# VH-VL binders against b9luv3: the designs that were tried, part 1

Every score and structure here is a prediction.

Target 1, 134 residues: b9luv3
Amino acid sequence: MVSLGLVVARFNDSVTEPMAEAAREAATDRDAVIVDEVSVPGAYDSPLAADRLARRDDVDAVAVVGAIVTGDTDHDHVIASATADKLTQVSLDRDTPVTFGVSGPGMSGAEARERIDKGADAAEAAIDLADELD
Below, numbering starts at 1 at the first letter of every chain, in headers, positions and changes, except where a header shows other numbers; antibody chains aren't numbered by Kabat.
F, E and O are the ipSAE of ESMFold2-Fast, ESMFold2 and OpenDDE, as the mean of both directions, binder to target and target to binder. V2 is 0.75 times the mean of E and O plus 0.25 times the DockQ between their complexes.
[cut] stands for letters that were removed.

## First folded at step 1 (VH-VL)

Design b1_01 (framework fv_barzolvolimab)
Fold by ESMFold2-Fast, scan of step 1:
Structure b1_01 (fold): chain C 134 residues (1-134), chain A 123 residues (1-123), chain B 107 residues (1-107)
Amino acid sequence: as target 1 above (134 residues)
Amino acid sequence: QVQLVQSGAEVKKPGASVKLSCKASGYTFTDYYINWVRQAPGKGLEWIARIYPGSGNTYYNEKFKGRATLTADKSTSTAYMQLSSLRSEDTAVYFCARGPYYDFWSGYSFDYWGQGTTVTVSS
Amino acid sequence: DIVMTQSPSSLSASVGDRVTITCKASQSVSSYVAWYQQKPGKAPKALIYSASSLYSGVPDRFTGSGSGTDFTLTISSLQPEDFADYFCQQYNSYPRTFGGGTKVEIK
């Protein structure tokens, strides 16, 4: 049984809360337990929360959910890249899988469901990595 | 030049509804969120709700949920706010404001504001 | 809801003075704080976003700083056109919330 930590970014919570619920459902379907959830302001704030969860002896992997949408500027690429890099560093430093699901607002019905499913994807990837590296 | 032009002043009785408009020009209407903010006489600013014009997706402050309804018409680049069940406490200047850019992570907040619409609710 | 507490509620100053306005969030808002200027009978004008970044066209005498819960707006050398109300705003969480405002008045 895999024990997960879940980090949910609150910025654009109309998207991130459904993603978090999809992550919880995916964990339940895979017989994994979410032992703790941490809420953070934005995705860029998630590495500290992920680090704290990954330190715990009862956590096998951490899934992070947040929302970022690609725009006309490179600000979103800088934030997403910096966040991914820091989450990767946490994973390596703690020897614990850390995964990141990302989605954005104002999409079509099909796009919204696909992006919300990124929460499920992040949870499933965390479980798969925990199982494989166990 | 970016411009948000709001409809004229309204005087309403308690229990009535009011519908305000905010016409955008000088930019691509679907690239930015539109927010609605009010300011009672001599008071601070209070956020009501936001809409993304590209999809019609809305988010409401809990205080206004069920009374405020936001819509947007892409063909005329116009955002609307309807506020129902008006009370004397709803007397305020109502502003529309642009932002952020739809990616939410640009770091911008509300960069351009309409001139405001005065709504007076008589008691 | 995140409460933004702004201080002082009013201050008196002379042209050329350094003015400091403070804004405190009831919980962390990271760097997602904006500052607005409002003159009587007019809409707010955006000054600062992401705590410290100036919007285009805003004079460099305006400086924002802070992160987490404590934020500051500074006007390094007050000009006649700067006598106005100033508001902070957090846009990290819904609902978006504003400080109570600071009136900057002629001494």
Scores: ipSAE 0.000, ipTM 0.530, lowest interface PAE 14.6, mean pLDDT 84

Design b1_04 (framework fv_barzolvolimab; at its last look DockQ between E and O 0.03; V2 from the best seeds 0.00; counts 0 for: pae E 13.5 > 2, placed apart)
Fold by ESMFold2, look of step 2:
Structure b1_04 (fold): chain C 134 residues (1-134), chain A 123 residues (1-123), chain B 107 residues (1-107)
Amino acid sequence: as target 1 above (134 residues)
Amino acid sequence: QVQLVQSGAEVKKPGASVKLSCKASGYTFTDYYINWVRQAPGKGLEWIARIYPGSGNTYYNEKFKGRATLTADKSTSTAYMQLSSLRSEDTAVYFCARERDYVWGSYRSFDYWGQGTTVTVSS
Amino acid sequence: DIVMTQSPSSLSASVGDRVTITCKASQSVSSYVAWYQQKPGKAPKALIYSASSLYSGVPDRFTGSGSGTDFTLTISSLQPEDFADYFCQQYNSYPRTFGGGTKVEIK
């Protein structure tokens, strides 16, 4: 049984809360348990929360769900890329899978189901990695 | 599966405009940036501009600002570039290219390219 | 604009040779460099992103490396289908800029 930590960014919660719900459902469907869930203001704040979850002995993997405020500005792309880079570093530093499901640059026109699927995908990927590396 | 199909060759006189098309298939058109890049005969690649079809947001290389206009038609999954006030140095092959996507971070390099449209500007 | 200086501009090589192409950026681009292959009359094909990550379906004889300002594409054992033009691209900053290209020709 995989024990997950879940990080949910509150920014744009009309998008991120359905993504988080999909992540919780995916974990249940895979017979995994979310042992802790941490809320952060925005996706950029998620690396610290992910680090705190990943250092726990009872956390096998971490899934992060967030949204970047949309548009094609360079600032949004830099924030998304920097967040992904830092989450990858957390994963390597803690030897713990950390996955990132994001609704952000390039998803402004996506249907709600497609954005929600990114949340489920993050949870499923975290579970898959935990199983492979266990 | 992903495919970008561009419109046919164009021959124009200096001062005219051209509107090039790039029809996308095999993915959700509104979720990926489309970039336009040109290659003059025997020369390297030059980035022109990009559009996010979902919102219509654009960003232009300053060299082309005021002359290039990008649009997208969601109903036909087609991106367009109009280049006005054509000059002989605008003779080139024009490519559209899709930015890649992943669960982590932003869209970055170009993963799929169209076949190119040759535009010839002659006196 | 960030200038990408690619070298050599051309090279001649035989099947089986090891080929090395370099790009130098005029300022740091971190690891935001891509490599493309372009055959005559065709669109570029994506090979490498993030300096060293291979796109799906790219043979493992292609290796990318580097960070900051100095980047390298290596073909460990050149095949007949590898004779083409190669371009680096930085995508750290706007405008996106490309190296001048390297033509890899059969000896």
Scores: ipSAE 0.000, ipTM 0.524, lowest interface PAE 13.5, mean pLDDT 84
Fold by ESMFold2-Fast, scan of step 1:
Structure b1_04 (fold): chain C 134 residues (1-134), chain A 123 residues (1-123), chain B 107 residues (1-107)
Amino acid sequence: as target 1 above (134 residues)
Amino acid sequence: QVQLVQSGAEVKKPGASVKLSCKASGYTFTDYYINWVRQAPGKGLEWIARIYPGSGNTYYNEKFKGRATLTADKSTSTAYMQLSSLRSEDTAVYFCARERDYVWGSYRSFDYWGQGTTVTVSS
Amino acid sequence: DIVMTQSPSSLSASVGDRVTITCKASQSVSSYVAWYQQKPGKAPKALIYSASSLYSGVPDRFTGSGSGTDFTLTISSLQPEDFADYFCQQYNSYPRTFGGGTKVEIK
């Protein structure tokens, strides 16, 4: 059984909460358990939360969900890239898979709502990596 | 200290255009959005559009898209809003207000406002 | 667009009273609600951000609370300078939207 940590960014929760629910459903479908969830203000805050979850002995992998909408920030590509780089570093430092399901960048709010499945994708990728690398 | 200073009152005829300014001081102009908000006499606040001065990127309320045009001059730390095809319903006080992008931490919405510019549209 | 419904539209109060104003969002705005005070002929002044955090220099008699769709501004002991209009605003998404305002008048 894979034990997941889930990090959910709250900004644009009309997008991120459905993504989180898709992640939870994907985990259940794959017989994984979400042992802890951490809520953060925005995607840019997720690396610290992911690091804390990845440190835990009872966590096999971490999935992160967030939304970066072009109309909400002029820095959507910069934040997406910086967040991805930091999450990759957490994964390497903790020897624990960390996946990033982000709706955006370069999307409007309506477009982001069409990409809720990215939450499921992040959970499934985390489970696959945990299975593959054990 | 942070300050936003707006241009003086304008009186226009229906069909004309108006261009308002908002001069920023006391902070790094390119680190904050400038939002434009209006308030008709005795009524509430209505958001028009925002600009990020560092890039010139704009985002408009659909109601004002095609009539409002936002620009910014980094060398003078001044934001501008032009509103065209004026109607009597555009009579309002127009405010600029700064907003830090949430990506840089502490997301505080419109923390400082200009004093407002009264625009009167009458025939 | 997210609609912010503010109540009451007006109220009368005396110095020393506790005043409560509410604001409802048509969909979740998480904690991203700000409150503003506006006096006649003046620009709005920021009071509260992130539903409950005071801006620097704002008296602690002002408190905000709420999350999701339901938000409240409370003035615990009304002072003479507090007679003004108050507006809530969501900043979770664009377009930014404001409540209709609450006028706090002297009784």
Scores: ipSAE 0.017, ipTM 0.671, lowest interface PAE 7.5, mean pLDDT 87
Fold by OpenDDE, look of step 2:
Structure b1_04 (fold): chain C 134 residues (1-134), chain A 123 residues (1-123), chain B 107 residues (1-107)
Amino acid sequence: as target 1 above (134 residues)
Amino acid sequence: QVQLVQSGAEVKKPGASVKLSCKASGYTFTDYYINWVRQAPGKGLEWIARIYPGSGNTYYNEKFKGRATLTADKSTSTAYMQLSSLRSEDTAVYFCARERDYVWGSYRSFDYWGQGTTVTVSS
Amino acid sequence: DIVMTQSPSSLSASVGDRVTITCKASQSVSSYVAWYQQKPGKAPKALIYSASSLYSGVPDRFTGSGSGTDFTLTISSLQPEDFADYFCQQYNSYPRTFGGGTKVEIK
């Protein structure tokens, strides 16, 4: 049985909550257990939470869920890049799978709402990696 | 004000099943977890399972898997726990308790509890 | 499962006494520890969260401390209404687990 940590970036909660729900359901369907779940303000804030979860002996993998919607500036790309880089670093440093279930950048709110399954994908990927790399 | 009101006492025979209810009020039912915890006479607290009414997602203590079933009715803001194949050792007071979604830097546990439901299993 | 070993199981004290209850986790639970008070025939009442934070309405004579594996609940000056059972809990991981409880009774 795979034990997961789940990080949920709450910014754009109308999208990220359904994504988190999809992640939870995916874990259940795959007979995995989410041993801890933590909410963070936004995707940019997820690396620290993911790192703390990845340090835990009872966590086999971490799934990070969030949604980065484009604005009038390129902030979405900045946030997405920084987040992805650090989450990758956490995975490598902790030798623990950390999957990227953050939608965006470069998408509208409507497009974000069409990508709810990204949450489930992140959970499933985390489980697959945990199984494969164990 | 937040309230959790549970159903009345139950007396069952071994092998029977029981379904308890927990009606929530004073807050958004779908935004918090409902946990079920029991306490045998003179004993400590034992966590059974949790449900997130917003999605219906459940997590169970392995000890109770296959025997406990959690459900939630959003229309009535009521959580239910069914426990089957009852044994004498299931005799206990069963509590429902609300749990906040954890926000990083602000974690809280079971902040509000129901008044408890006594379940007695005897031949 | 994380085991929460609570001590003592019972203690006798008088009004005005300083009371200390300890809880030791079998592994680190960071600061994800809560304390509850329970009176006979009643549901547990939340006192402390995050190891040291008081819930609203809880008297400041209650203090929680600790991190990692060792936690303490202290009642600085026991009041008549404080005679009850007390439980620690970890919510660092699933399943959630509780200490065995401490009965604080009148000496």
Scores: ipSAE 0.008, ipTM 0.607, lowest interface PAE 9.3, mean pLDDT 92
ESMFold2 (binder alone), look of step 2: mean pLDDT 91; pTM 0.916

Design b1_13 (framework fv_barzolvolimab)
Fold by ESMFold2-Fast, scan of step 1:
Structure b1_13 (fold): chain C 134 residues (1-134), chain A 120 residues (1-120), chain B 107 residues (1-107)
Amino acid sequence: as target 1 above (134 residues)
Amino acid sequence: QVQLVQSGAEVKKPGASVKLSCKASGYTFTDYYINWVRQAPGKGLEWIARIYPGSGNTYYNEKFKGRATLTADKSTSTAYMQLSSLRSEDTAVYFCARHWSGYDYGMDVWGQGTTVTVSS
Amino acid sequence: DIVMTQSPSSLSASVGDRVTITCKASQSVSSYVAWYQQKPGKAPKALIYSASSLYSGVPDRFTGSGSGTDFTLTISSLQPEDFADYFCQQYNSYPRTFGGGTKVEIK
C-alpha cells in the first residue's frame, strides 16, 4: 500500500479543487492512502510543503496539484519551470518521488477533462514511482 | 442546446424550508460547477454557494452556511438547493448558473430563475 | 471577502453614445472578472469573461479591459437593446462577489 502526501495550491481553486478530488479518487482506486494533505497559496509555494511531507518516514511519495494562470508571458512560463525544477530537487534530496500535476499557461479552447485528469495523473504517477522504486 | 431549467415559484411561511431544482441539458453535467445566486427585489446579485456535480464537493458563502444545502443527482443531471429557516429577507429570485471547470469562463449559462416569496 | 465597487450606479445615454462602466476590486483578482447584462424580469446574460474575452454571440461593440483591481466595460455605440442593468463579478476567490450594478437608461 502506498502512503501519499498531497499538496494542493489554492490559487484558481475552480481548477485545482476538481484536480485535487480526482487525485484523491485515483489514490483510493489504487488502494493508496493519503496520510496528510497540505494547502498552499500558489503553485510556486508548493516545493516547501512537498519537502516537509517528503521528510516524513510515513510518506512514500508526494503528489502536487496546482494551476498557473494564463497570461502567456515569459513570467508565467518561468514560474512553471522554476516550480518543476524545485519539486524535482525535493525529490532528489529526499529520495522520495514528487509528481506535479499542473494546469499551465498557454492553454486556450482545450478540454476541461484534460485539466481535471492532470490531478489523477499526478497521483497515479506518484504511486507508480513509489511501487517501482522499492 | 445548452439549458438550465429551474423549478416553479414557491410561497413559504417564515421558519419553513424550500428546495429548488435546476435541470441541466445539452452538456456533460459533471464537467461544470453549478452556482446558486439570488437577487432580492430591486437589489443586486448575491452568491450563495456552488457544487461540483462530479464529486459532490460544495463551497458555501459564510452568510448561508448551515442554512443552505447543495446536492446534485448525476442520473437526472439535476442540481438542488435547499434553504432552511426562511425569513422575509430570503424573498428573492434564485438563479442557478454553470461555470466551466476547465477554462476561465465565468458563469456562461443561467437558469431562468425561481421566485421565492416568504410571507406570513 | 473581496468587495467589488461599481461606478456609476446609473447613467443616462442616447443611442450611438459610448458608455463606460468601471469596477474596482478591494484586492487583486488577477483577470478573473466577468460582466453580465440583465433586463427586467430576466436572468443575467454573460457578456465578458477573463476581463476582456467576449462570449460567443455577444456583439463586438462590448469591450472589457483591466487587470488586478481596476476593470472597465465599454459599449462603443449604444443600441436600443443595450438599455439594461450591468454587473461585474470576480471569480478569483470564494465567495464569488458582484458589483452593485449600473443601470443604463435612455436619456
Scores: ipSAE 0.005, ipTM 0.540, lowest interface PAE 13.3, mean pLDDT 83

Design b1_21 (framework fv_barzolvolimab)
Fold by ESMFold2-Fast, scan of step 1:
Structure b1_21 (fold): chain C 134 residues (1-134), chain A 123 residues (1-123), chain B 107 residues (1-107)
Amino acid sequence: as target 1 above (134 residues)
Amino acid sequence: QVQLVQSGAEVKKPGASVKLSCKASGYTFTDYYINWVRQAPGKGLEWIARIYPGSGNTYYNEKFKGRATLTADKSTSTAYMQLSSLRSEDTAVYFCARTPYDLWSGEYGLDVWGQGTTVTVSS
Amino acid sequence: DIVMTQSPSSLSASVGDRVTITCKASQSVSSYVAWYQQKPGKAPKALIYSASSLYSGVPDRFTGSGSGTDFTLTISSLQPEDFADYFCQQYNSYPRTFGGGTKVEIK
């Protein structure tokens, strides 16, 4: 049984809360347990929360869900890339899988809502990677 | 005006099911979460579940998972909660309440509440 | 689940008094706390969100403060219409959870 930490960014919660729900459903379907869930203001804030969860001995993997919606695609992609890079560093430093399900960047709010399954994808990827590395 | 209007009181036997409605008006129904909260006589508030009407996605308090089912009808701006396998401890007033949100600040709590529906479960 | 411990469970006060109610979270909830007022037979009414922000139409005598695990609701000069039950709620984590309530009664 895989023990997950879940980080949910509150920014764009009309998108991120359905994504988080999809992540929780996917975890349940895969017989994984979400041992702790942390809410952060935005996706850019998630590496700190992921680091805290990944340090725990009772956490096998961390799934992060967030949404980045914009009218300026260059800014969005910079934020997404910086966040992904920092989450990768957390994973390497803590030797714990960290996955990032992000809706957007470069999407309208309506387009982002169509991609809520990325939350399920992030949870499933975290579980798969935890299983493969055991 | 923004308002949530709930269905009338229900009296049920143990083991029965009940379906409550919450009709929204005065705002864009698909842009706000609808929460369901109950209050047993003389007791505090207990959060049951939430639905985002725009997508139909739900989240349930584990205590109610498998017994509560949330749905929403966009065409009538109405949210529903069905609660099955009723027991005497389910006797309570059930409220629906909306959560506003935006892209910068996230959620703003439960700002508008329905008047409540009394559900009595007795043999 | 995050447990919200509210105190006191009841208090008696006179019009014009300063009333303070506290709420403690079992884990950090950042600033994601709301406060509600409930009168007998009525639905709760929203007072405060994000620990300290007043909802539209709420009188200035209501003040919220706190962050992390410790939160307070203060009524600076109690009015006759303020005798009611008060509840805190965290919305940082699922499931959303409420404090046990504080009954503010007339002396």
Scores: ipSAE 0.000, ipTM 0.518, lowest interface PAE 15.3, mean pLDDT 83

Design b1_31 (framework fv_barzolvolimab)
Fold by ESMFold2-Fast, scan of step 1:
Structure b1_31 (fold): chain C 134 residues (1-134), chain A 126 residues (1-126), chain B 107 residues (1-107)
Amino acid sequence: as target 1 above (134 residues)
Amino acid sequence: QVQLVQSGAEVKKPGASVKLSCKASGYTFTDYYINWVRQAPGKGLEWIARIYPGSGNTYYNEKFKGRATLTADKSTSTAYMQLSSLRSEDTAVYFCARDRSYYDSSGWPYYGMDVWGQGTTVTVSS
Amino acid sequence: DIVMTQSPSSLSASVGDRVTITCKASQSVSSYVAWYQQKPGKAPKALIYSASSLYSGVPDRFTGSGSGTDFTLTISSLQPEDFADYFCQQYNSYPRTFGGGTKVEIK
């Protein structure tokens, strides 16, 4: 049984909450347990929450769910790249898989809604990596 | 097919204003930025401003702030640029161009101006 | 503003030649550089985005490379339809800025 931490960004919650629900359903389908869920304001805030979850002995992997949509920030690519880099560093520092299910950057709100399954993908990838790297 | 079609040539006197149009077809208009870029005779490309039609949010090059105004009409899928207080130095071809949202194998969208209008020639002369 | 310096300003080449155009940013632009082709009287046509990614429909003889401040566009075997002006553009920061252009003309 994989024990999963889940980080959910609240920015664009019309997108991120369906993504989070898809992640929770995917975990249930794979017989994984979400042992803790942390809510953060935006995707850029997720690395600290991911680090705290990843260092716990009872967490096998962390899935992060967020959205960065076109029209909301002129620096969406910079924010996304910084966030991805920080999450990768958390994964390496903690020796714990951290996956990044982010809708955007550079996509519209309509395109982001088409990508809510990225939440399920992030959870599935976290579970697969925990199983393979254990 | 994806296309941007611009309004016809304009001849204006110094001090006048001009309003150019850029009509989009073949894609979801509200999902892409529209950029405005000009090219003076014998010179390179100069970025003026962009608008996101879905929200109306704009960003202007400081050189054009106060003179350029971007708008978009969702019902007709048409972007507009108004340029006021025209001078002879504003004589140029004005292009609209969309930014493309595109996913590569890494899952990240990338920007670049993938579709351009044919250009509108604006001549400012006394 | 980020200044994009393009070189050479012009070059003469023959069909079948390898052509190399360079673009230097005054500050790092990561990989956020696009390349455009422009023929006389026409709008620019997109060739490359994110320094090295080819737009759909662009022939694979066009390649882009580079990151940070130094970028290169290469045409591996020049064709008759490739005689044109070429421009680089950064989209890492506002305002977006273009290189001065390179004219590729028949030798």
Scores: ipSAE 0.000, ipTM 0.512, lowest interface PAE 14.1, mean pLDDT 82

Design b2_09 (framework fv_barzolvolimab)
Fold by ESMFold2-Fast, scan of step 1:
Order: sequence, then C-alpha cells, then structure tokens
Structure b2_09 (fold): chain C 134 residues (1-134), chain A 121 residues (1-121), chain B 107 residues (1-107)
Amino acid sequence: as target 1 above (134 residues)
Amino acid sequence: QVQLVQSGAEVKKPGASVKLSCKASGYTFTSYWINWVRQAPGKGLEWIARIYPGDSDTYYNEKFKGRATLTADKSTSTAYMQLSSLRSEDTAVYFCARDSRWLQLGYFDYWGQGTTVTVSS
Amino acid sequence: DIVMTQSPSSLSASVGDRVTITCKASQDISSYVAWYQQKPGKAPKALIYWASTLQSGVPDRFTGSGSGTDFTLTISSLQPEDFADYFCQQYYSTPYTFGGGTKVEIK
C-alpha cells in the first residue's frame, strides 16, 4: 500500500478542485492512502509544500495538482517550467517520487476544465513510481 | 530505462495509408506527451503532431491536419500515427519522441529509433 | 509559424577546435530553444534545453546561450564523437519548428 502526500494549488480552483477529486479517487481505486493534503496559493508555491511532505517517513510519494491558464505572454509556460524543475529537484533531494499534474499552459480556462483527468494521472504516476523504484 | 521502440519499415503506393507504432517502456506512459516528427532524405526535421496518452488529447500541425491521426493504447503503452493519402514527398524517417517533462514543454528528451516509410509507384 | 534560421549549413573542423553554430528565430521566443545532435542513421539526441541548460549526461564542452531571437551552440574543444549534424528547435509555440541543420565535418 502506497502512502501519498497531495498538494493542491488553489489558483483556478474551478479546475484544481476537480483535479484533486480525481486524484483522490484514483488513489482510492489503487488502494493507496493519502496521508496528508496541503493546499497552497498557486502552482509556483507547491515545491515547498512537496518538500515538506516528501521529508516525512510515512510518505512514499507526492502528487501535486495545479492549473496555469493562458496569459497574454509566455509567463504561464515559464511558471510551469520553473515549477516542474523545482519539483524534480525536491524528488531528487528527498529520494521520493514527486509528480506534477498541471492543467493549463497554453490553454484557456474552459479547455483546462476539460482536462481534469491530469489530477488522476499525477496520483497514478506517483503510485507507479513508488512501486517501481522501491 | 526509458525506451521508445518503433515498428519496422513500410513501403506504400501513392494514395495508401500507413500506421506506425511507438511502444514506450521505463516510465509512466500516461504522464508524458508523445510527439511525431519526420525527416525526409537529406532534409531537416518537421513536427507533425502530439498526443497525451492519459486522455488521448491531440494537437496537430495544420500541414498534417486531416491526414494524420494519433491514437494511444494505455494497456500496451503504445502510441500510433496513421498517415493517409500518401504522396511521394511523404517518403521520410518518422520518429516518435517524448516530451522531457510531466507537463507539455515541447523539447524532446527521448526518441524512438525511427521508422522508414517509402512511398513509390 | 515561427521560422528558425540556422547557420552555417556546414562547417569543417579539426579535433580541439572551438565550433559555434547560430540559430535565429523570426520572433521573440524567450528561452524556448533546444539543441539536438544527430549522427547518420540515428535518432536526434538532446544536448541543451531552455536555451542554456545542459541535458543530463551531456559533456560540458557543449554550451548554449542567447535569448529572444538569437541563439548559439558552442562546442569548446571538438572531440572525434562530435562530428555530426546539429539542429535547433523552438518550443515556444506550435507548430514546433527546427532549424535547417548544421553538418560538422572532419577537416
């Protein structure tokens, strides 16, 4: 049984809350337990929360869900890329899988809503990595 | 170890269709975009389309829209590209390639070995 | 579509030489540039992404620089295994587009 930490970004909660629900359902379906859930303001705030969860001995993997919708510049992609890089560093530093389900870079808010299954994918990837790398 | 293994060479007549496969292993197939890129003999690289296997979401280069169709089979971790209405200028090596991150970033960190498609009368 | 103009199309060099390849985007693409190496009969291999970030496992003689519209790949001391084709790619916007390639040949 895999024990997960879940980080949920609140920005664009109309997208991230359904993603979080999908992540919780996926964990339940895979007989994994979400031992703690941390809410952060935005996706860019998630690396610190993920690091704190990954430090815990009772956490086998961390799934992060967030949404970054289309801006008028490339800033949404910069934020997504920076967030992914920092989450990867947390995973390496803590020797704990950290997965990032993000809906949005290059999408409108309506398009992002139609891809909430990325939350389930993040949870399933975390479980798969915990199983495979342990 | 991350690996993308592509299907074997194809020889087709003009007007035919071809379906190529790309089998992924060593990572979570549903969490990474798979891209298709071609290279005509002695020419550069040309991006065709991408698919996210987790939800089968696709995005196509307009040049190939209506002729290329991407699908993915989660149970076998295999991505497919079908190209229809083949012409001699479709003669190329076709590559599948993984996005480097769990999100859509568009730079490709692992590539399949390529499938040669020859279109001749 | 964003056009990537790569130069030179080919160059001849000796082992130990410093080689520079340039890539120009038709519009501002920030740092959304990757560089690939391709040997005959093989798939491309990622060298650099985010204009200047070295891909894991790639020797540090490869460096990328630039932002906006002008980008450069530099090989500081060419090795025998570096004779290959090199391509830049923008991933700022779809369709993703590649430079025309640079063949690095033995002098």
Scores: ipSAE 0.006, ipTM 0.538, lowest interface PAE 11.3, mean pLDDT 83

Design b2_15 (framework fv_barzolvolimab)
Fold by ESMFold2-Fast, scan of step 1:
Structure b2_15 (fold): chain C 134 residues (1-134), chain A 124 residues (1-124), chain B 107 residues (1-107)
Amino acid sequence: as target 1 above (134 residues)
Amino acid sequence: QVQLVQSGAEVKKPGASVKLSCKASGYTFTSYWINWVRQAPGKGLEWIARIYPGDSDTYYNEKFKGRATLTADKSTSTAYMQLSSLRSEDTAVYFCARDTYGDWFRSSYAMDYWGQGTTVTVSS
Amino acid sequence: DIVMTQSPSSLSASVGDRVTITCKASQDISSYVAWYQQKPGKAPKALIYWASTLQSGVPDRFTGSGSGTDFTLTISSLQPEDFADYFCQQYYSTPYTFGGGTKVEIK
């Protein structure tokens, strides 16, 4: 049984809350337990929350859910890459799998809603990595 | 505790330039975008441009591109907007405003804290 | 540019009234709408962002709703301090654009 930490970014909560629910359902379907859930303002804030969850003795892996939608700048792709890089650093530093389910970048808010399954994907990947690396 | 304090009123002749300041306090200046918005007498709000002080990245409304220039001084936590080739229709109150959430990582932002405004009058 | 059409341009109300202001976007902007209050001679004050999220310190008599192209600001029981101008704003794409404003005046 895998024990997960879940980080949910609040930015675009119309997208991220359904993604979080998909992550919770995927965990239940895989007989994993979400031992703690942390809410953060945005995807870029998630590395600190992930680090705190990953260092806990009762956490086997962390799934992060966020949304980055097309806006007024070309920075959405840069933001996604920076977030992924920092989450990878947390995973390596803590020797704990950290996965990132992101809706966007390069999509409108409406398009992001269609990709809610990325939350489930992040949870399933975290569980798979925890199982493989035990 | 968050404050944006703007410079005093300016009176300019057509063709002149004006440089307005917006001094930030009570938060990490380099972590939030600063927007510039104007309001002509009796009219609505018009967005001019934004700057991220951490790296001086800027985005302009095309209507003001070439006339507006945004800069920021990290050592004094002060943002500046220079508007050149002033016309009578540039007469307005100019506001600086911080993005709703604290980090450059967000795309598309609302404005949560506003400066008190600087009145710019352009007349002969 | 995205055009924000706000209505009504003005309304008269009494303390305790329910006030409704609407804002229509020329295209789908999802939930990227903010609402501001402005009193004479003052800077705008943020009330709502993400269409329905209250800014810290704003009374819960203010509610925002809507998504896509149609948005509403509601004041459930108007107070004396609520007589002001109100503006919607889209921040879905640049240039950011504002509604024309609604003046809420005492009857």
Scores: ipSAE 0.005, ipTM 0.522, lowest interface PAE 12.5, mean pLDDT 82

